# Ledger of designs, part 35: VHH binders against Glycosyltransferase family protein 64 C3

Target 1, 302 residues: Glycosyltransferase family protein 64 C3, of Arabidopsis thaliana (Mouse-ear cress) (q9c975)
Amino acid sequence: DPDPCDATNQREFQKLRSDQITVLINGYSEYRIPLLQTIVASYSSSSIVSSILVLWGNPSTPDQLLDQLYQNLTQYSPGSASISLIQQSSSSLNARFLPRSSVDTRAVLICDDDVEIDQRSLEFAFSVWKSNPDRLVGTFVRSHGFDLQGKEWIYTVHPDKYSIVLTKFMMMKQDYLFEYSCKGGVEMEEMRMIVDQMRNCEDILMNFVAADRLRAGPIMVGAERVRDWGDARNEEVEERVRDVGLSSRRVEHRKRRGNCIREFHRVMGKMPLMYSYGKVVNSVGEQGLCRKAGKLVFCDRD
Below, E stands for the ipSAE of ESMFold2; O stands for the ipSAE of OpenDDE; V2 stands for 0.75 times the mean of E and O plus 0.25 times the DockQ between their complexes.

## First folded at step 18 (VHH)

Design q5 (from p4 with S35D D50S; framework vhh_7nfr_2; at its last look DockQ between E and O 0.62; V2 from the best seeds 0.73)
Fold by OpenDDE, look of step 18:
Structure q5 (fold): chain B 302 residues (1-302), chain A 123 residues (1-123)
Amino acid sequence: as target 1 above (302 residues)
Amino acid sequence: QVQLQESGGGLVQPGGSLRLSCAASGFTFSDYWMDWVRQAPGEGREWVSSISGSGGYTFYADSVKGRFTIARDNVKNTLYLLMDSLKSDDTAVYYCAREIFYGGDKEGYFDHWGQGTQVTVSS
């Protein structure tokens, strides 16, 4: 495979399509294939979607299964969007940000295979991005903070401010794929290694990269119907996720995410993350709905 | 086939110490986060500690922080839990588990478990 970071593979970004987006979906679990198909079909139905790349991060998945998946995706997805299924050579989470020659749009959407968003909200997010093409635009946000007692950076949820957009739904200019994967020298290499070790820091790192370049925070957009099936509080989540007390795991998870922030800060020698305020809304919408005990609840609420 | 086998459990007095081991096979051990999880009688499973593949990062539940130490030997494919200053509340079956991650801000989940080893802290 050609090195995506080769000079010859560099893109003239100004010549890329600006009227559509490329969707990059991370897949891994075979159990989520039915949901993935639904999600791909939904994105394919949008006129703003030029292409959909399913990035399959599980190298252990049988080829036969992936072939079947590809057939199903192409057969049952409506619209004119091209669909590709790429089995990645490794399970590295960094791979989701690799630049690819097949991406011919200025805007790329990074998303998970367990997040559903309505078409109107997708289009609205794109419109917001077009007005702010250098900023990360998304629907799920988190914040960083400084714990005075521990004298350390932490990962947190704040009601009034945010500094991190999650890869559950993250729209960005294609340039940031190159910034993440190809630039930054030894420091970026080290931070990518940290991502490989921690296994849950890639989205935070992208926010570091974008914030450092732009010197501005991300933009949170409202969505009318967003469902995060990956939240452990959902009844539909795999039983394996529920095997351990949710409260203790949440605390652990936040601590691990905090460690990502600390490690990146250590490597960069600065805190590039910047706070944003407010949510850009097209209409009254919801952020990440989960189903618990038969009721829809906000996923980010404890 | 992935296999995890715990050992080292037993009966110990309050204030005592134990060392648990988990022998792993059937996968590249160093590529995975490994965790200890415990289940007390009549209670749900409780996360105890996690360690990264290289061993460079460790995390502990508040209930065991300062008393327990998680470690691993990637040459021996073995996970350890050093338990000091044991309390009656530490009585549980202790499981080792392999942890899988799917992406940012997603909690890891355990795709393989050992059979567990009983730890009883009693006077």
Scores: ipSAE 0.861, ipTM 0.943, lowest interface PAE 0.5, mean pLDDT 91
Fold by ESMFold2, look of step 18:
Structure q5 (fold): chain B 302 residues (1-302), chain A 123 residues (1-123)
Amino acid sequence: as target 1 above (302 residues)
Amino acid sequence: QVQLQESGGGLVQPGGSLRLSCAASGFTFSDYWMDWVRQAPGEGREWVSSISGSGGYTFYADSVKGRFTIARDNVKNTLYLLMDSLKSDDTAVYYCAREIFYGGDKEGYFDHWGQGTQVTVSS
């Protein structure tokens, strides 16, 4: 019944909590539930986390399993953060960005069910976001590019620049949920349909939304410990991708995401993504090198 | 109960053609990306081609691009692979597979597979 896009549900930024964040975690795979439970517990232990919404996107998961998951999430999470389990009305990836009236914080953290981050790095990312509240802030980045040979936009990794923050860890102001889900007229409707058709690329579309709105690129932040359990290069992760040649799956995946970039460019008639350079780190340690015992070492090593 | 059943394999000479079919049941076929994956004797599985739920997007491995065509009929709930200009290297068991996605920058996952159909290219 409730329309998440009702204009009266968008609260003024200044009236939202400024000292905490709301975490939005996607879940789909039932076998990933033990990891999801540890990730939720980790976030709930942080004083900067006001609430955690687990967004369950698998429509075939039995209600009994979801009830058990909710009980485990609340029983085994030690902090004061409120925890909600929301069964999405469909498997649409766009639903991860629906605005929700329970989100009372200026910042939201969009993250995956298989990425862990240490508390100090989480707090540092929040500090960087507070200094740049209109920017997307995250720990995983990618780039758009133009392939001159193929004369087309591509999805790639550049070593020295980036334009895309991944939903593995993406901090943003909650206003972008409304921009993505509720605004932009027929253009955004078509682009959200492309996400549904591709069953992919909701994160890329959010980057288009933010870049177009602000005419500014995202910010990459460093982390002390970030575990990406879902990366296919982990030896201990049993992934169905490993049942099919790893290199060919990664190439195909990147081609699909490049196709999304081309489709979004076509619909908007422009390329709003902007490059950013550099990684914000919480270290101010000595960077100068001194010769000691015949080798170069940092000068402040005593 | 999700079921995928391949058919249309067989013995063919190099340069020949085959059409593989995969009958799908037990789910809303048009909601899912579908894939063809092949496995040659003594080798691992190799991804061949993907098609979106509506059929509007198709992708091919470089080894088959220009020779194979993936298609689907959402009225008959059937996935197809049209294979032209077949080579000995195409000899394999061909599987159809249903793909699901976790969101973000993660490859899709194959949660259901057919039993496969043998394609043999030899003189």
Scores: ipSAE 0.676, ipTM 0.871, lowest interface PAE 1.4, mean pLDDT 88
ESMFold2 (binder alone), look of step 18: mean pLDDT 86; pTM 0.876

Design q6 (from p4 with I100V; framework vhh_7nfr_2; at its last look DockQ between E and O 0.63; V2 from the best seeds 0.74)
Fold by ESMFold2, look of step 18:
Structure q6 (fold): chain B 302 residues (1-302), chain A 123 residues (1-123)
Amino acid sequence: as target 1 above (302 residues)
Amino acid sequence: QVQLQESGGGLVQPGGSLRLSCAASGFTFSDYWMSWVRQAPGEGREWVSDISGSGGYTFYADSVKGRFTIARDNVKNTLYLLMDSLKSDDTAVYYCAREVFYGGDKEGYFDHWGQGTQVTVSS
């Protein structure tokens, strides 16, 4: 697109397709191309997917490799979804949230090139999103917290609440692409610059954008099968990801993401993130316990 | 060809100081976060510190915070680690590494490493 923030690019919500989603997949690692092709094929087989945009962020990838990738994506992906490969001119993580005129659906799914979800769970997530179109919906969540000792905001995991949906799988209203990339004036410009300097935290910033606009937290959904092939604990993770001990890698990562939360709070002058509780599941099974044959068991069992 | 070459290691007494250098070539140095990573005898590699491309952001492992200072000179394409108040458990091979980030809640990785320089803190 010539100007992704052109006013004509933002179509009214009610005029966009309501029965399908557009998938936006980041790609960077040339070594992950076979996995990426599998993931794209999986999404393309779902009737709820209108389009798949592969956003290629590695500027050093040879053009011939990208040509082959595009041919494979179109050749080996079933279904009616249109597939595009977009080579980005920079490695900016903000570019994953650029609005695009080809996106004709109310919902977009932001996801990674190494995270896979089964079709039934994808469809369930969409059903949950349709009932809550202003909220971020995802399968991976985290929390902000306040460290009283250090008197600072931190990035953490709470056992009973969350406030952040990860771009591993983040379904959202297409309008948030414009809110992130095109609006908010100098405050958003500074926060996008922080993302560029940190080489991270674009997902946290999107959570700030959504929370500030909505005044409500995100929704976690359960999945039957969701695979994070890039998790450092996964046996399939490539050798170079395991170059450094897991604990020290997590320490650096948490420090940097906590710093992003503090910087976004400083720039906005407020903390818009809100906690949500509970996980939406695609089952209505009862949780009650009954005494049967002298044992406490779930009442739904025979 | 991307190259990273460390220097400045050696034998030092507890409480002493060293300055490590890492000369970088074959890429636009200021575009990349750079890290120091160390490996003690018989142990895995441990992240020590990193610094943003411009030098505006720095992070330190808790074990070295307040004692070590990371710095870079983007004119000379050189990364530094200034180590003060050295302890015996700082003994390790120290590596200079170029960091690449995936974004989101994914740890970065190191796509290029130097050869390492030995630091030995011995009474």
Scores: ipSAE 0.699, ipTM 0.877, lowest interface PAE 1.1, mean pLDDT 88
Fold by OpenDDE, look of step 18:
Structure q6 (fold): chain B 302 residues (1-302), chain A 123 residues (1-123)
Amino acid sequence: as target 1 above (302 residues)
Amino acid sequence: QVQLQESGGGLVQPGGSLRLSCAASGFTFSDYWMSWVRQAPGEGREWVSDISGSGGYTFYADSVKGRFTIARDNVKNTLYLLMDSLKSDDTAVYYCAREVFYGGDKEGYFDHWGQGTQVTVSS
């Protein structure tokens, strides 16, 4: 495969389509294939979606299974959007941000294979992005903070402000794929290595990259119906995730994410993350819903 | 086939020390986070500690922080848990588990487990 960062492969971004988006979905677990199919079908039904790339990050998945998946995706997905299934050579989380020649839209949507969003909310997010094409636009947000006692940066949820949009649903200009994957020299290389080691930092790094370039925070948009099936508190999540006490793991998870922030700060020598305030809403909606004990609850609430 | 086998458990007095080992095979050991998880009688499984593939990053539950040390030898494909200042509350079956991450703000999950080794702290 050609080097996506090769100068000869550089894109003229001004000539890219601005009326549609390319959806980049990360897949990994075979257990989530049914949900992935549903999600792909949903995205393909939208007129604003030009193409969908399923980026399969599990190199151990049998070819036969992936062939079947591809057939199913193409056969049962409505609409005119082209669908591709790409098996990654490695499980690196950085791979989700690799620029690809097949992406012919200015806007790209990074999303997980376990997040469902309604079509109206998707279109609304795109409209917000078109008005703010240099900003990350998403539905799931987090914040950074500085713990005065520990004298360290932390990863947190704040009710009034945010500085990080999650890859659960992240819309961006295609330029940031190149900024992340191809630019930044030795520092970016080191931070990408940290992502490979930590295995849970790629979304935070993208926010660092975008914030450093733009000198502004992301935009949170409201969604009418958005479901995060990947939250450990969901009843439908894989049993393996629920086998261990959720409370202790959640705390640890935030600490680990905080370490991402600290490591990137260390490498960059500065804190580029910027706070944003407020949520852009089209209508009254619910975000980050999980099913617990038969009820829908907000995933971000303990 | 992925295999994990714990050893080193036993009976120890409060304040004592113990070293657990987990022998791994059937996969590239250094590519995976590894965890120790314990289960006390009548209780659910509790995460204890984990370590990155290279060993560069380690994390601990608050209940064991300062007392336990996780380590790994990637040449020997072995995970270790050094347990110092053991307490009665540390009594549990200790499991080693391979940890996988899907990225983003998602918690890791354990896709393979050992059979466990019994640790009993009693006077």
Scores: ipSAE 0.856, ipTM 0.939, lowest interface PAE 0.5, mean pLDDT 91
ESMFold2 (binder alone), look of step 18: mean pLDDT 87; pTM 0.881

Design q7 (from p4 with G56D; framework vhh_7nfr_2; at its last look DockQ between E and O 0.48; V2 from the best seeds 0.68)
Fold by OpenDDE, look of step 18:
Structure q7 (fold): chain B 302 residues (1-302), chain A 123 residues (1-123)
Amino acid sequence: as target 1 above (302 residues)
Amino acid sequence: QVQLQESGGGLVQPGGSLRLSCAASGFTFSDYWMSWVRQAPGEGREWVSDISGSGDYTFYADSVKGRFTIARDNVKNTLYLLMDSLKSDDTAVYYCAREIFYGGDKEGYFDHWGQGTQVTVSS
């Protein structure tokens, strides 16, 4: 495969489509293939979606299974959006941000294979992005903070402010793919290495990159119907995740994410993350709904 | 075929120490996070500790922090858990597990488990 960062592969962004988006979906688990198909079908039904790239990060998945997946995705997805299935050359989480020549839109949506969003909310997010094309726009947010007692940066949830948009649903200009993957020199390389080691830092790093360039925080948008099936509190989540003490793991997971922030701060020598306030809402909406004991609950609630 | 085999469990008095080992085979050991998980009688599984592929990053549950040390030898394909200052509450079957991450704000999941080794802390 050609080097996506090669000068010959550089894009003239002004020539890219501005009326549609390209959706980049990260896939990995074979168990989530049915949900992935549903999600792809949903995105493909939207008139604002030019193309969908399923980025499959599991190198151990049999080719036959992927072939079948591709056939199913192309056969059962409505709309005119082109659908591609790309098996990643590695399991690196950095790969989700690689520039790709097939991306012919100014806007790119990064999303997971276990997050569903309604069409109106998708279109609304795109409209917000068009008005703020340099900002990360998303539905799931987190915050950074400084723990005075520990004298360290932390990853946290704050009710009034946020500085991190999650890759569960993250809309951005295509430029940031290049900023993440191709630029930044030795420091950026080191931070990408940290992502490869930590395995839970790539979204935070993208927020660092965007914030450093823009000197502004992300934009949180409301969604009418958004479901995060990946939250461990969902009953539909794989048993392998649910069977382990969730409380201790959640706390530790947050600490681990904090470590990402600390490591990136260390490498960059500064804290570029910026706080944003408020949620842009089209209508009364929900964020991060999970199903627990037959009831819909907010996923981010402890 | 991925295989994980724990050893080193046994009976120990409170305040005592044990070293658990987990022999791994059938995959590139250094490419994966590895975890220790324990299950006490009548309780659910509790995550104890995990370590990155390189060993550069380690994390511990609060219940064992300062007492337990996770380590790995990537040449020997072996995961270790050094347990000091053992308490009665540490009594459990201890499992090693291979941990997979999907990225983003998602917790790791365990795709392979060992058979477990019994640790009993009793006076």
Scores: ipSAE 0.860, ipTM 0.939, lowest interface PAE 0.5, mean pLDDT 91
Fold by ESMFold2, look of step 18:
Structure q7 (fold): chain B 302 residues (1-302), chain A 123 residues (1-123)
Amino acid sequence: as target 1 above (302 residues)
Amino acid sequence: QVQLQESGGGLVQPGGSLRLSCAASGFTFSDYWMSWVRQAPGEGREWVSDISGSGDYTFYADSVKGRFTIARDNVKNTLYLLMDSLKSDDTAVYYCAREIFYGGDKEGYFDHWGQGTQVTVSS
C-alpha cells in the first residue's frame, strides 16, 4: 500500500486519458447500499466513464457485507467501466480526496452515494469540463457571502451568483487530489484538521484549493434530470414523524458551514473564493445567432 | 446501546439562571457533536445550540445567543447547557441529541434523543 502522496504516483496531465472520467463515490451507510448500487449502475451506463471507485468509509462494516456489495456492483452494472470497492481505514471526510495511482484519467468526478444525474447531463458536464479543465464543474452550487451586520463570512445560496461547487457532483482535474491531500504544508494540514473537527466542509476546502490556484470561480452546469435522494429520503421518514424543526436544522447547518469558511479564511489569511454567474446549459435547447439583413436573429430552426 | 439522560430542569423566575445536564453512555462521547433542542407546549422542536466533539466549536440559535452557554466534559461524558437571563419564551422541554453528519451540503441528522427535561420560566 504505497504512500498516496509519493511524487512518483502523480502522473503528468498530458499522459492521462482525456476521453473518459473516473468516478469517485463515497459510501458509508449499510442502509443506503441498495441506492448506492443503482447510482453506480447509472454511472456505468455512460461510455465516458472509464472506472468507478466506491470509497467505503465505515471501517466497522462487516467484510461479508462488503463482499456482497462488491459482487452486486459488478454483477448488476450494465456498462464496461471497471468497478472497485475500496475499504478506507477511517471515516475522515478528507479521505475522499486521496490520490490513487489507479486513476488514469485527467478528470475525476467526486460525487455522493445518494445523488443521481441522467447520462446525457453527465456527458454534457464532461464536455464543459474539457473546455475548462482547470475549473471545478458541477450541478449543485452555493455561495460565500459577507454579513455586514456580523462582519463575517457566511455560507449562503444566491439566485444570481455562486462560488462553491458541492461534492454532490464535482468534476475536476485529477491534480487537485494532490493539491488537497499532499501539498500546502502546515496551512493545508490545519485546514484538513478543521474538516475533521467539523465533520463537514471537505467540499468547501476543495473549492478554496481550486480557487486559490486558478484565481477563477467554478462553473455551474445545468442538468435535465437530477435527484438528491438524501433530501427526499429525510423528508419522507423524518418529516412524517418529526414535522417540526426543519428550518432550525437548516440554520445550524449553514452556521457550521459559514464557520468553516471563516476558519479557512483565517488559516490562509485571504479569501480566494471568487463568484461566477450564470449556468451553462446543453445547446439542444438553444439556438445559435446568425446575422441576416444586418440584425442578429436565431439561425434556421429545427 | 446509546443512552442520553437529561436532568436539571425546573421552575425558575424570569431573569433567573439554570444549568441542564445530559449524561451520555453507550458510545464514544468525544467523537460526536452534541445538540440541545427544545420544544415549547403545542409547538415544534427548535434547535438551540450544539458543540463539537472536542468542545472547540459552539453554535447558538439567535434567540439564545449571549444568554445560553453550551459545554461538555468528555471525562464525565456529560453535556451541559448553562442558561442565563431566562425569559418566559424559554419555557420548553429541553432535549439532548446526538448528531450524525454525511459531509458536504447535507444537514445532519439527530439519531438519538434523550427523554427531555422540563424548564418552566414563570413568576
Scores: ipSAE 0.631, ipTM 0.836, lowest interface PAE 1.2, mean pLDDT 85
ESMFold2 (binder alone), look of step 18: mean pLDDT 88; pTM 0.888

Design q8 (from p4 with G108S; framework vhh_7nfr_2; at its last look DockQ between E and O 0.60; V2 from the best seeds 0.74)
Fold by ESMFold2, look of step 18:
Structure q8 (fold): chain B 302 residues (1-302), chain A 123 residues (1-123)
Amino acid sequence: as target 1 above (302 residues)
Amino acid sequence: QVQLQESGGGLVQPGGSLRLSCAASGFTFSDYWMSWVRQAPGEGREWVSDISGSGGYTFYADSVKGRFTIARDNVKNTLYLLMDSLKSDDTAVYYCAREIFYGGDKESYFDHWGQGTQVTVSS
C-alpha cells in the first residue's frame, strides 16, 4: 500500500483539473446502500464530476456484498465519471480525508451517503468554490459559540452567523487532505487522536485546518433542493433507529461536539474558526425596483 | 455474538445509592463507546450517560450530572453506573448499550442492548 503522505503524491494545484470535481462519499450502513446507489448515479450524471470514490468504512461488511455494490455502482450509473469503491483499512473517521493519487481535480466534494442535491445547485456550488478556492463551501453550516456562564466554547446553531461547514456537503481544495492527514506535526497528531477517541468531529477538525491555513471563514451556498435523508427528524429514521428520544440524543451530540471544539482549541492554543454571514444563492427574484430615467434601479439603497 | 448483561438494580429509598454493572462479551470492549439509557414507565427511552472506549471522556444528561458516575473496566469488560442521591424521577429500567458512530453532525445510534435492570426509588 503506497504511503498516502509521500511528498510526490501532492501535485501542484495549477496542474490539477480545474473544470471538474472528485466526489468522496463516506459509506458505512449496509441498509443505506440503495440510497447510496441513487446518490452516486445522480453525481455520475453531472458533467462537472470527474470521478466518484465511495469510501466504505464498515469493516464487517461481507466481501460479496461489497462486490455487488461495486457492480451496481458501475453498471447502473449514467455518465462518464470514474467510480471506485475503496474499503477503508480501519474504522477511523480520519481515514475519510486521506489523500489519494487518483484524485486529479483541484476540488473535492466531501459528502455523506444520505444527502442529495439537485444538479443545478451542485454546479452553482462549484462555481462559488471556483471563485473562492481556498475556502470551504457547503450547504449545511454550524457555529462555534462562547458560553459566558460556563466560560467555554460550545457547538451551536446561530441564526445570523456560521463558522463550520459539515461534511454532509463540503467542497474544498484537494490540498486540505494533505494538510489534515500529513502535516502539522505533533499538534495534528494529537487532534486526529481526539477524533479517534471521540469517534466524531473529523469535520470540525477539517474546519479548524482550513480556517487556520487561510484565516477566513467558510461560505454557505443555497440549493434549490438539498435533502438530508439521514436527519433524525425524517419519518423513516424516527421509525427505524429511534430507540431513544430525539431531544435526548441531540443533547449528547452537542455536548460531544462542543468538547471537540474545546479540545482542538486547547491543543492549538488559539481559535482559528472565523464567522461568516449570509448565504450565496443562484438567483433572487425581482424586488424593490423602480424606473428612473428609463432604467430599473433599486428603490431602496440605505 | 455481542452480549450485554446488566445487573445491580433494585429498590432503594430517596437519597440512596446504587451501583449498576454491565458485563460485555463477544467484541473488543475497549474499542467502543458505551452508554446507559433508561426508560421510565409509560415514557420513551432517555440517554443517561456515555463513556469513551478508553474511559477518557464521559458525558451526562443534565438530569443526572453530579449525581451519577459512569465508569468502565477494560480488563474485566464491564461498564458501571454509580448512582447517588437517587430521586423518584430516577425510577426506570436501565439499559447498557453499545454506540456506533457515522461521524460528522449525526447522532450516534445503539446497535446492541442489554436486557435492562429495574431501579425503583420508593416514593
Scores: ipSAE 0.705, ipTM 0.883, lowest interface PAE 1.2, mean pLDDT 87
Fold by OpenDDE, look of step 18:
Formats: sequence, structure tokens, C-alpha cells
Structure q8 (fold): chain B 302 residues (1-302), chain A 123 residues (1-123)
Amino acid sequence: as target 1 above (302 residues)
Amino acid sequence: QVQLQESGGGLVQPGGSLRLSCAASGFTFSDYWMSWVRQAPGEGREWVSDISGSGGYTFYADSVKGRFTIARDNVKNTLYLLMDSLKSDDTAVYYCAREIFYGGDKESYFDHWGQGTQVTVSS
């Protein structure tokens, strides 16, 4: 595969489409394929979607299965959006931010294969992005903080402020793919290495990159109907994900992501993340719904 | 085929020490996070510790922090758990598990488990 960072592969951003988006969906689990198909179909139904790239990160998935997946995606997805399935050469989470020559839009949506969002909310997010093209725009947010007792940066959920948009649904300008993957020199390389080791820091790193460049925080947008099936509290979570002490694991997970922040801070020598306040809403909507005991509940409710 | 096999469990007195081992085969061991998970009688599974593929990062449950040490030998494809200052509450079946990450703000999951080894701490 050609080096995505090769100068010859760099995009002329002025020639990119500004009226549509490219959707980059990360796939990995074979068990999520049915949901992935639903999600792709939904995105494909939107007139603002130019193309959908499914980035498959699991190298162990049989080719036959992926072929079938591709066939299904192309046959059953409505709309005019082009659909591609790309098996990544590695399982690196950095790969989701690789610039790709097939991306011909200014706006790129990074999203997971287990998050559903309604078309109106998608369009609203795009409208907000168009008004703020340099900002990360998303629906799921987190915050950083400084623990005074431990004297360390931490990953947190804060009711009043946020500084991190999650890759569950993250809209950005295509430039940030290059900033993440191709620029930043030795420091950025080291941070990408950290991502490869930690295996859960890539979204935080993108926020670092964006914040450092823009000197502003992300924008949280409201959604009317957004479902996060990836939340561990969902009953439909893969049977294989046996609830190993869910509460303790969540705490540990946050601690681990705090370590991401600390490591990136260490490498950069500064804290570029910036706080944002408020949620941009089109209407009263629900955010982060999970299914528990047959009922839809908010995800991340403590 | 992915295989995980635990060993090293046994009966030990409170305050004693044990070393658990997990032999891994059927996959590139160094590419995966590995975890120890335990299950006490009548209780659910509890995550104990995990270690990154290279061994550069380790994490521990609060209940075992300072007492347990997770390590790995990627040449021998073996995961270890050094358990010191054992308590009665540490009595459980200990499982070795391969840990998978989806990235982002998603919790990891375990896609392969060993059969477990019994650890009993009793006077």
C-alpha cells in the first residue's frame, strides 16, 4: 500500500467537496457485523454522505467472511454513497486516522460500528461542523482533570465541561488525519507508539492534536436518537463479554485512559486539551441510550 | 488454535506467596494484552491485573495492588502472576485471559480463557 503520507498522496483541500462527508467506520468484531450493516445502511441513506469506508481492523477475520460482508453492504445499503471495505494491514488503532486518497470530502466522520444515530442528528452535526470546520464535533464527550491528591492528570466525566470528543461519533476536517498520521515529528511518532501499546488512547490523541493546533476545545452536539450499543451495560453485548466485575472494570478503564492523558502530556511537555462548555442542540434529544432489562436507559449514568 | 493453560495454584497460608503461570499458544503472544481474572465461590468474576503486549504497562485492581505483580515472558509465551501477602479473600479460581481492545472509550473484553487454577488461602 502506498504511504498515505507521501506528498503525492496529499490532498488539495480546496478541491475537496464541502457539501458532503466521508464516513470512516471502524469494524473489528464479527459478532457486530449485523449491527454494522444496519449502521452502514443508515449512513448510506443520508444525502450528505458521499462515501462510507469500513475499516476492518481484525486481521484474523477470514477473507470469505469479509467478502460476504462487502457484498451485503453494497447490495442492501440504500442511497448513492459509495461503500468500501478495507481490511487494515495491522490491528493498530492509529490506522483509523490514516489519510486515504478515496476521501474526497472536507469533512470526515469517524465513528464506531456500534453507534447508531438518526439522519436528522447527523445532518445537524454536519451543519454545526460547517460553521466550525476547525473544531472537532461530536456527540459523546469526556473531560480531563487534575487530581490534586495524586498530582496527576485524569480522565473524567464532568457535567459542566468537556475537552474530549470520542470516536463513537467524531466529525473533523480531513486535515487532522494528516496532522495525526503524517506530521508532528518524533513526538507524534512516540505518541502513536503509545497508542499501539495502550490500545485505547487513539481518540484522546486526536483530541490532543486538534486542540494543540486550534487552541480550542471540541463542540458537543445533541442528537435526537443516538444509541450506543457498545456500552457494557447493554444486554445485547456479546455473550463473550462475560460481565467480569463491570463496576471495577469501568473504574480501571477510566484510570487507564487517564494514563493516556498523562503519557501524551509527558511527551508533548504541555497540556493542549481545552475545555468547552455547553451543548449545541437542534432539539430536545437523547444521548447515549443503552438497553437494559428491555428498556432504553442513558448510558454513563452514575 | 488459541490455548491458555494456568498452573501454580494451591493451598497456602495467609501471608504466604504463590506464583501462577499461564502458558499461551496458538497466537502471537506479544501482540496481545493478557489478564488475570479470578472467581471466588459464589461470586462473579473479578478482574485482577493485566499487562500490555510488550510488558511496558501494567494495571492492578485496588484489591491486589501492592501485593500482586503481573509479568510476562514473550520468549516463553508465558504470563505470570506473583502473589504476595495472600489473604483469605484471595481464595478463588484464577484464570488467564487474552484481552482484546476495540479502541476509544470502550472497555476491553476477553476472547479466550484458560481452564483456571485453584488458589486457596487458609490457615
Scores: ipSAE 0.867, ipTM 0.946, lowest interface PAE 0.5, mean pLDDT 91
ESMFold2 (binder alone), look of step 18: mean pLDDT 89; pTM 0.899

